# VH-VL binders against C2 domain-containing protein 3 (C2CD3), part 16

Target 1, 169 residues: C2 domain-containing protein 3 (C2CD3), of Homo sapiens (Human) (q4ac94r1171to1339)
Amino acid sequence: SSGLLDVGLRYRRSPRTAEGVLAARTVSISVQIIRACGLQAAAKALAEREPALQFSATVGVNASVTTHLSFLPQGEQRRTHPVACSFCPEFSHHVEFTCNLVTQHCSGEACFLAELLEFAEVIFAVYHENTKSASDIISIESCKEYLLGVVKVPTKELLIKRSGITGWY
Short names: E, the ipSAE of ESMFold2; O, the ipSAE of ESMFold2 at other seeds; V2, 0.75 times the mean of E and O plus 0.25 times the DockQ between their complexes.

## First folded at step 3 (VH-VL)

Design e03 (from lv10 with heavy chain N56Y, light chain S97D; framework fv_levilimab; at its last look DockQ between E and O 0.62; V2 from the best seeds 0.56)
Fold by ESMFold2 at other seeds, look of step 4:
Structure e03 (fold): chain C 169 residues (1-169), chain A 121 residues (1-121), chain B 111 residues (1-111)
Amino acid sequence: as target 1 above (169 residues)
Amino acid sequence: QVQLVQSGGGLVQPGGSLRLSCAASGFTFSNYAMSWVRQAPGKGLEWVSGIYSGGYTHYGDSVKGRFTISRDNAKNTVYLQLNSLRAEDTAMYYCARGGSYRYTEDAFDIWGQGTLVTVSS
Amino acid sequence: DIQLTQSPSSVSVSVGERVTIDCKSSQSVLDSSNNYLNWYQQKPGQAPQLLIYYASTRESGVPDRFSGSGSGTDFTLTISSLQAEDAAVYYCQQYYDSPWTFGQGTKLEIK
């Protein structure tokens, strides 16, 4: 870990209808990626092993953040657009993940979303993305992304807080 | 018949310990969060602690660090371990079912009959 | 923590009359369209019994004379055509943010 993320999480529960019948089978988990800070230390550590990063580690990184729920397939991850040349980017990014309230395990047992949330995490990965420039087209490595850090936020508090979870991690 | 049957109360000295039990029947115990709620003599209701099926726990401020909630889903039983007891812990203790995982309805819809805990010298 | 304040603290009403009990929350308990506010009845020597959940939904077996209303921070339990067996203490309770909290209670007496 090398920086801090300011994030927010929220989960909408599905109540019964007035007649006591199930109202909805899917719900959403809302994720806000607000901002990051402290990315210079991570960039400098990477620059020790990656010469292409030496300039960015001094002046600022082009940060982007992927977001993934630990119980969803990796293909469901989302990514912010990069915020150019900053060690304290502001993302103000919102994403919603659609989740089934009840799933059937391959063993035949039902699995409730609440049970998954007790042990699950939202996983944020922060990357530096090198951009192409006319002077840097020579090397493909200058167009690669570099992992600056990973932040994992447990989802269990969503079970006891309808107001949601917000804070720095 | 949906039922919560409580046991384990009694008279105990200050600083002592006691373990309360609450046995569930007539419903799928592992589909519900469980809580303890107490009521001092002549007073209102105070939520004490709650536990989710996978073992995630949370506590009221007055009992944090002294009480421990636990559950055994194989025995359909929730427990409350009361440690470092004080006179102000004297109350009727109720177990309650709440937080259905299937419907996500957030209410205490089934209650035990209560067990009295008296803390006195 | 979310504090719930009930009013009145005590009320005495004749059989057949209407009574209202108010509950005010220190913070909103509304999430989208759901109000996480419940009402319980506790008769002397008994455990509490759920009457109303989600502010206005009657629990099964609860007579139609009990109704709940309100949203956000202000909620009301109404008992129309009071019966002798309705003498009890009534509590509101929020299930919005832990710790779950109750109002102080309203004692309803039959005169």
Scores: ipSAE 0.635, ipTM 0.840, lowest interface PAE 1.0, mean pLDDT 85
Fold by ESMFold2-Fast, scan of step 3:
Structure e03 (fold): chain C 169 residues (1-169), chain A 121 residues (1-121), chain B 111 residues (1-111)
Amino acid sequence: as target 1 above (169 residues)
Amino acid sequence: QVQLVQSGGGLVQPGGSLRLSCAASGFTFSNYAMSWVRQAPGKGLEWVSGIYSGGYTHYGDSVKGRFTISRDNAKNTVYLQLNSLRAEDTAMYYCARGGSYRYTEDAFDIWGQGTLVTVSS
Amino acid sequence: DIQLTQSPSSVSVSVGERVTIDCKSSQSVLDSSNNYLNWYQQKPGQAPQLLIYYASTRESGVPDRFSGSGSGTDFTLTISSLQAEDAAVYYCQQYYDSPWTFGQGTKLEIK
């Protein structure tokens, strides 16, 4: 089907400085989540799996998105703030992952970031957050999250495009 | 000490095939992207194809579907397979070392001596 | 694709004179603070050699009479005091987006 997320990815090198050699050893992977759309089908599928949930055609979902780089630990993932009551939420979310050019492989051996990017992906997980009313402060901290969908974007084109990767996925 | 040595050129008929080789020495080959750049007689430089250490490849529009770049990291060699050759593919073909995975410098800093490919009837 | 246009196409100058070669890009090759624009020298019968990368950084071993300047879409290679061995064709090249592209070249002749 049509893509769920409007995203942008860029691989940015550090600016040159008087200490140029040191500055050149870091890079930034920039991730933008602009919006999601077409969440009606995912919401219906979720309601069928979780019969206790109630969705309204006019209300929408409370969507949030996590960003995970496949070569970084799960604890390094980032999350958008939730957007209430929408099947086409606007996130306008921007995060940067600062990476060293040489990083450690899971085996403990050093590995170059460029080699990792040939096979890596950015993983976006879209969730519905079942929140309580503002008057129920105690139960807000125990709100339950439900997976709506997963979008994976390969990173290999970041090696050949300074303009980055953008579009619906 | 750092050098690229090329081989495999020659004269071929239109529609024929050739395989160009470029042997690297004096550096850690697997740490670098490699490219092929060609130059028709009396003309300018045209980038043809590139390959990253893990095998990710990209091509210029004029050669897509006809040429295949590959590498053998154990042999420190990059190859260019030329298929369905045309008269306009006649050129000096250079292999060149691209950016270092360690240092992020994006330039062709080391070039082979060139291999002449002539496509003639 | 990004197109690079060099000017002049050829120039003839005397030893000791200053020479400038311009390269214009059809779109910006600037990302953050880095310009992905390189300059190469090709002497008759030889393979090209890297002179300048990131628009203004001189490659190791290149004489200091060579310098690069510019940003975004407009770039210049300058040779401050021309020597006889500088007779060559000079090319700009962008490393911003695949496919990588070169300018058409500028032929520099010594009088």
Scores: ipSAE 0.663, ipTM 0.833, lowest interface PAE 1.0, mean pLDDT 85
Fold by ESMFold2, look of step 4:
Structure e03 (fold): chain C 169 residues (1-169), chain A 121 residues (1-121), chain B 111 residues (1-111)
Amino acid sequence: as target 1 above (169 residues)
Amino acid sequence: QVQLVQSGGGLVQPGGSLRLSCAASGFTFSNYAMSWVRQAPGKGLEWVSGIYSGGYTHYGDSVKGRFTISRDNAKNTVYLQLNSLRAEDTAMYYCARGGSYRYTEDAFDIWGQGTLVTVSS
Amino acid sequence: DIQLTQSPSSVSVSVGERVTIDCKSSQSVLDSSNNYLNWYQQKPGQAPQLLIYYASTRESGVPDRFSGSGSGTDFTLTISSLQAEDAAVYYCQQYYDSPWTFGQGTKLEIK
């Protein structure tokens, strides 16, 4: 799919006390969802599939973005509020995922966060959110969402860059 | 006894190759990042390369594309493959234990004895 | 890349006196109150040894005459009441952003 998402990621270690001991056994992965651009082609492809949505040069998409860490349960995903009528929405959205330094596999054996980060991804899904329609008299599905694209950003660089990573994806 | 024992150095001609080895003992090797740090004669320290337990690697600018770091967690060993060697690669090469997955220490707290690599004219 | 500049390049000081070594970073190495700046001592003919990590935390077994301070871009290693065995080259090193980099070193001689 055509389009780009401007995001930032940061691995934030727990603060240390004056004695150098960790204040907590958790760490944070900070995610910034700044903006998107170039959604016209994805919107056109969606309009071809779903004619009722009717896109034009002057009518953008009602974009929202979900964010999910590949090693966390799906219920931990986060979503921006939609930005109406744009092909280049500005989200300016910040998410913190608090992660334990040590977790358990399904078998009960220990797994370290750093091991997960070597192979994990932050998964962004960009949706068009249909607004309620008067013609939808009976349905409670008036907030139907339509996938515009998916962006996956590996987390492994967070192991070697305390400044984080940012850019268009 | 926490220990890093190095091997594989020597004299080599420009354009040649060597493989350095660093065998670890006395700690859980797979819980640590490992690095190579070098020191040219009479010069300071230069970080060369690092590797995480799952195989993620990163390199210093002067060696990127020529050197390859690898590890075998089953053998508690980290390797540095030195290719396309140049005179300026002449140095003492140290293996170092890096960041701990468990303790989150971000420093080189254990060092090997060093292995000399000499690249002749 | 983050450049670390140490000063002085060398220093000669008598036993029992105090010495300071500065390390200046080209950009901040501070995150969440953690300064990713380490100090190492390298004695003649030996591998380096960790002295200080996170700018101010002494490694186990390091005498308390070694002290680290500073934040952000400006850091100092202080050795109080110098001992003969402290003759070495001292390096600062950042662990903030790859590639990991060292300062050029400060040679400490005992007179």
Scores: ipSAE 0.602, ipTM 0.828, lowest interface PAE 1.4, mean pLDDT 85
ESMFold2 (binder alone), look of step 4: mean pLDDT 92; pTM 0.947
ESMFold2, look of step 6: ipSAE 0.576; ipTM 0.820
ESMFold2 (binder alone), look of step 6: mean pLDDT 92; pTM 0.949
ESMFold2 at other seeds, look of step 6: ipSAE 0.503; ipTM 0.784

Design e04 (framework fv_levilimab; at its last look DockQ between E and O 0.57; V2 from the best seeds 0.00; counts 0 for: pae E 12.6 > 2)
Fold by ESMFold2-Fast, scan of step 3:
Structure e04 (fold): chain C 169 residues (1-169), chain A 122 residues (1-122), chain B 111 residues (1-111)
Amino acid sequence: as target 1 above (169 residues)
Amino acid sequence: QVQLVQSGGGLVQPGGSLRLSCAASGFTVSSNYMSWVRQAPGKGLEWVSGIYTGGSTHYGDSVKGRFTISRDNAKNTVYLQLNSLRAEDTAMYYCARGPYYGSGSYSPLDYWGQGTLVTVSS
Amino acid sequence: DIQLTQSPSSVSVSVGERVTIDCKSSQSVLDSSNNYLNWYQQKPGQAPQLLIYWASTRESGVPDRFSGSGSGTDFTLTISSLQAEDAAVYYCQQYYDTPYTFGQGTKLEIK
């Protein structure tokens, strides 16, 4: 179910190259991930799909969140530090995306960022990370992550509210 | 030349409906945010509705659920459908271009129509 | 909603005088370096006309005697060397957040 992430979003038209010789053609999109809560249901569903995983009421999950702007490449996504052993992790994470005012579509046409934001969304993916123990140095291969849930927040209100969007999603 | 020409309006009874039109020339309404602003007799200005370039619509709390903003790109015209009208809706209604944050610049409410009077009385 | 309060509500001045109209916002309308505040002039029987946008940028065709200043919550419209044609109601407007709101207006009469 939704209502798992306490987030904040702001669109700022502040020039980043005001001190430079080139005209500034960028804006900032600010993203805050304050906390997640109520991860018990997601953890239960995950444990049913992945029987090797066990989650107890006293232990919780090792949660991390990725932030992806739907109009940017996957490589531009950001990730919080993981928070161990909690069903209500507090991230206090702040990240800023610097975006060009004019972008190129796959069709070869330029598009102004404001037009993209009217139909875009911020995609938050919440993961459980199966972290390695310091005692295991034999197998140094990848930490495995498991999807707990996805939260999508439309960006269209950022075009009409400079104070931004905040709340549980 | 850039111009906004309004039509529609008149006297209606409480609970009635009316459709206001705003025909634009010299620019394209689909490339701008378009607004409706009203002014009750002897009172100040109140923003009531707007429509963004992609069609997203916005309304002031006093008119939500009763008024509907729309546009016809082929006719380059913006409309405001007034439903469930109340005496308090009596006002001069202006269409205006803006505010818009496209094309690397800002367009305030820079061009206004001449206004359309709506009177709601029994 | 952001509330804008103008002062004075009305003022009567002579041709050639300087007048200032203040606009106070219930919260800041400053984002980064930009103040989301406009000023409009409405003459009797006419639609409003834009005078100033971004708090201090004069609209094309507006006489040099009109100027805007201020930042955050406190803004001022100044008209130097008043002319008879400046008799009108003046409104400030914020576009920081929807709903976009206007001040109550200041009526300027020329003696």
Scores: ipSAE 0.524, ipTM 0.783, lowest interface PAE 2.0, mean pLDDT 84
Fold by ESMFold2, look of step 4:
Structure e04 (fold): chain C 169 residues (1-169), chain A 122 residues (1-122), chain B 111 residues (1-111)
Amino acid sequence: as target 1 above (169 residues)
Amino acid sequence: QVQLVQSGGGLVQPGGSLRLSCAASGFTVSSNYMSWVRQAPGKGLEWVSGIYTGGSTHYGDSVKGRFTISRDNAKNTVYLQLNSLRAEDTAMYYCARGPYYGSGSYSPLDYWGQGTLVTVSS
Amino acid sequence: DIQLTQSPSSVSVSVGERVTIDCKSSQSVLDSSNNYLNWYQQKPGQAPQLLIYWASTRESGVPDRFSGSGSGTDFTLTISSLQAEDAAVYYCQQYYDTPYTFGQGTKLEIK
């Protein structure tokens, strides 16, 4: 596929929440979003059907990345600041997701975090964000963004490696 | 009473295959980490493979690509399929249980089977 | 891979003596405040038995004369008052990262 994303994942037992009953412990999943490359191919492919992207596909995109764990609500997603005018942005961004060791399934039944991690994934979505022009100060169109690609990294290897997962995806 | 009963060992020629079995009683294999550890004659212990509660598998470098761990939850049994066997695979093979891993890969092996000898010889 | 090196390779001591066995890890096995290091005892002709996990926690039924200590990369198993039945080979094991590796073993003999 088009483009690559350099990321790191770690599973930590350190408490990241202030309080709680002793039986209900929390852990954190640390996500590093280091950099991307090869975004021009993705931008050009998208620009074939999106004329507004022709300039950006030639010069550089304003890339940002959202990060979401598949078993957490969408409201828990995190977003980097955009990196302007680049096909190889450097984000150097760090995100921590606080998770309970015992949590509720959407059916209302309890399950263990380890069982969720067996089939879960970290979902990265790379966007191009429009630059606001003078004409956009008053316009509803000032909030346009375009999806360049999605990267999904399975979390199951965190169960067997305490040092974490790193690399390009 | 927790018990692990192993079977399926024997003599095999290089390049051959065997399937080891580990039948559990007194606990559920799908609710525990299950592992295979081997010991060549007169040598130390070598971790071979493991299977987590959700079915994720992992292997030691010397056996990756040749051995496959699996389980049958209906029979409460763990298997190790040994393919492309070599002389260096000659060992006593132990099946072992680790307690629930909900605290991030908690896998000390607290119950061990009796061992099954595998001999690879021409 | 995380390599574990035990010392000594063998030791011969009398009943009642104190024995220490060291295990050195090529990488830290500490995460937060937990050390992912186990100790096993293997008597001749038997399967290994778990003695200590998390570097210092004794398994149920293990006599108080066995204790574990250390952190990070350097760990020690201590037998404070050796008994005749303690003659065995002792192994450390890390379960911090796969492959989960063992030390080469330390043979303890009774004079």
Scores: ipSAE 0.000, ipTM 0.545, lowest interface PAE 12.6, mean pLDDT 80
Fold by ESMFold2 at other seeds, look of step 4:
Structure e04 (fold): chain C 169 residues (1-169), chain A 122 residues (1-122), chain B 111 residues (1-111)
Amino acid sequence: as target 1 above (169 residues)
Amino acid sequence: QVQLVQSGGGLVQPGGSLRLSCAASGFTVSSNYMSWVRQAPGKGLEWVSGIYTGGSTHYGDSVKGRFTISRDNAKNTVYLQLNSLRAEDTAMYYCARGPYYGSGSYSPLDYWGQGTLVTVSS
Amino acid sequence: DIQLTQSPSSVSVSVGERVTIDCKSSQSVLDSSNNYLNWYQQKPGQAPQLLIYWASTRESGVPDRFSGSGSGTDFTLTISSLQAEDAAVYYCQQYYDTPYTFGQGTKLEIK
């Protein structure tokens, strides 16, 4: 790995009524994307294949992070604001994924969310957006984004750590 | 009728190994959280290890790296492999069930086996 | 790790009396209004038996003289009319975070 991402995950369970019945049929998985570091090495490696990145690999990248749960459609992914010109951006971004306690796989069979979490992952992708000064009509490369790295964090520990998991990945 | 029948205990020297077995009937081990809890003679209860329905395993700090929980779904049996045994591992070892009930968490240990004594002594 | 401290460590009381056993957690075990705290009874020579889960829910077959209360960090097991067969060691256990720890136990003796 050329960089590290500081994240936090928490699984909020449904409260129970006085009769012991679930108060809600949905729960949330909270994701905190705090910061990254060490992005220069990734930017330099990519700049060897992408000449448009040479300057950014020297001075700083315009980083953003997407977040996706492996069992949700990719269209439900979320994205941080970009942080300009840094190899150690601070995102301080919070997102919540609302999940049903009972759901369907692509096979059509019902399953409990806890069974999905035993094997699921939260997937973080770190991008650089390379932009030019003063737009011209033909320069499409000025809006191109480049993948700097991917981090996958298993969700299984959320089942056993109700306080959540945090750390660098 | 739910039953947990334990076996595999005995006397062993320090540094030795044993494998404890917990055979279940009346329910499926792979549909439940299964756990090992031990009790040193005259002492309280200590959680040792657990295995979740999908096979994720977890251990207490005092046994991590030395003990391994596993299961054989075809035999409906949970195992605890005890390696590098020490005198302080002397205890009654209980196998226990924690049913899954669909609320996003597993239930407490609602059924316990009879216990298997492990004695580590020269 | 979450530590559970029980008090008293031992108590000797007469049949028919009310007894309380406290369990204090080093961290909250409350999540979404659920308290992840169990109580177990271990009679002499027997395996432990589940009495109370979710801090206050009696397990099936447990007499109604047993009740659990409390939230967050402070929990209490109450036996409202003690019977001779209640002589046992009582343990609280948290199942909020691994390692799932037990209290040190409270020995209840009948005079």
Scores: ipSAE 0.016, ipTM 0.632, lowest interface PAE 7.6, mean pLDDT 83
ESMFold2 (binder alone), look of step 4: mean pLDDT 91; pTM 0.939

Design e05 (framework fv_levilimab)
Fold by ESMFold2-Fast, scan of step 3:
Structure e05 (fold): chain C 169 residues (1-169), chain A 121 residues (1-121), chain B 111 residues (1-111)
Amino acid sequence: as target 1 above (169 residues)
Amino acid sequence: QVQLVQSGGGLVQPGGSLRLSCAASGFTVSSNYMSWVRQAPGKGLEWVSGIYSGGNTHYGDSVKGRFTISRDNAKNTVYLQLNSLRAEDTAMYYCAKGVYFDWLPEYFDYWGQGTLVTVSS
Amino acid sequence: DIQLTQSPSSVSVSVGERVTIDCKSSQSVLDSSNNYLNWYQQKPGQAPQLLIYWASTRESGVPDRFSGSGSGTDFTLTISSLQAEDAAVYYCQQYYDTPYTFGQGTKLEIK
């Protein structure tokens, strides 16, 4: 299939009754990252930018993906566990973001979640995690991450589809 | 008190056009899902089109490219523009108000009286 | 698209009898805890009226002889003690995804 990431997005409600839904203050935005594929080209481009990195067709990358909702603080992002040595890693990753139906802007104005979703996006950043050990220097980080690619999925379809958004991006 | 008052139907020849109107009172169309549902004589209900509070629109496959749903928020009215009409479009057209609990419609709580569209030579 | 099939297509029963109408969906309309399946009643010469939403929640003002049941793909509308005014065509409708489709309808006639 085309695209870098096989993802799914949908919103979920907690209450089961009409009264409960009407009284609810939050909903969940559900994000699934099923797999990435075709990381060879991204890995080659990364190796050209960072000559110290080397990849072969039989080894792969150590991929992880961060998920960020564009209207939430950076600190609310989530990350998959890394999948070692693959150009087509399977993540089978599922996270939920609890979102307030009404949020106050920094200006003090109310902002509805539906209005935010109209212009928002889910930002997936795909990284290679270089796990080289630095045994000689104790203060050196043993893991450094390198960006392989960014996938942005608009959230607008969550306003019109209960089944959500699925596919390769 | 919620009311939906429809107008604009009639007899047209194949290939012709009509604009249906649905004037709402007792609620704001821009804050609700509004839909058109048709029913051919003696047949069942067919969802035709809808417009979400945010302005997104959807169409049934049989009418996509020929029909256009729109609204005039100042007039609190929803329209269905019917173009390139075919004999198979002959039906009673109902406008219906969708209920939101959040941002997707749950059901249609109020329906207009219906507007008959007849496509015949 | 999600297709809804109703059975029977028509039924004729006497006042006071129990009637069941079935609706089968080509795909599950269950999300989390809710089934996005509605039932409407259309009396001759009138616009449709909502009876039940979320498969089993009765709309305000609807008599308690009407009840809905089922989950996922298989749904039933039951009228426990039929009244003369219940003569109508009954439609199931899914609002899980667009296009919002209806079943073909079940015509209920009173003897």
Scores: ipSAE 0.565, ipTM 0.801, lowest interface PAE 1.7, mean pLDDT 87

Design e06 (from lv10 with heavy chain R102F Y103D T104W; framework fv_levilimab)
Fold by ESMFold2-Fast, scan of step 3:
Structure e06 (fold): chain C 169 residues (1-169), chain A 121 residues (1-121), chain B 111 residues (1-111)
Amino acid sequence: as target 1 above (169 residues)
Amino acid sequence: QVQLVQSGGGLVQPGGSLRLSCAASGFTFSNYAMSWVRQAPGKGLEWVSGIYSGGNTHYGDSVKGRFTISRDNAKNTVYLQLNSLRAEDTAMYYCARGGSYFDWEDAFDIWGQGTLVTVSS
Amino acid sequence: DIQLTQSPSSVSVSVGERVTIDCKSSQSVLDSSNNYLNWYQQKPGQAPQLLIYYASTRESGVPDRFSGSGSGTDFTLTISSLQAEDAAVYYCQQYYSSPWTFGQGTKLEIK
């Protein structure tokens, strides 16, 4: 009903040059995760479902991309570092999702840019961390995450807004 | 060479319908976005509608709900279906080739010869 | 919608002179890498023809007397040494955000 997450999405492209033509078989979606709001309401809803759950003091966001035409490479830094739980935490986090337009990374067929962007969406999962992971490699305890909300941003508007899109979702 | 050849058009009464066609040759049609741009007699250019290589469509506010753009990649043709025509739709209608992910050009680089649509009784 | 305003609306000049046509956008058409501003030439009875794209890149086959400049919201088309065949209407167009929009046009007459 309203925006939980302030994000920016942008299509990255090389201009037409000899070098650009040789390299131009790759599409990148640049994702900026700026901040979140309304987390108290989402956490309250989770607490109503799990009344005995104890909440940690941190929240984080995981970004991923889905598409029906190809798969996007696994990447590091898809997840923000957790920040202290507040009504509007700031993340200031940036990630890139890249897909080759040809080869097996795009189903072994040539992928059409418009079709790739038309069917893709960036999914932001907002998590509340219940426990902290151990920092030592001999520890087996890991973070327990609870989903507070999911924000989906279609990439089809990047076809008509070359500078990208930004706003609350 | 690269060419867009238009057909259709003509005189139609207000409220009538008409279908414009634009046949492409000399390039891989399916890789390109296509648009329709119109020009009323003695007036400037107005973008009407566009269709991307993947089939996604866009319309100018003056024609939303009345015009429909479509493409048939097997026939290398883009179409514009004009419905509920008004006197102010009288114009030369051009089809134009837009950008492609292969050449990274965001401009209307190839234009058809134009098709005249006159809405009058 | 992005509005494009051209000036002048018409101009009459002699062969060999320089002419400049301005195009002002209601908002920036600059992405970090490109200005999504194009220029077209339309001669009487003909379809428009692309002259310049990305504000300053000349289309293949276009004479080098045509040049484009500017960034963000203010753009200029310059014809440095007019020829008789340059009599036409010139349009700027933004390819930054749908709906794609054109300026109102500048009519160039050669004396």
Scores: ipSAE 0.000, ipTM 0.500, lowest interface PAE 12.2, mean pLDDT 74

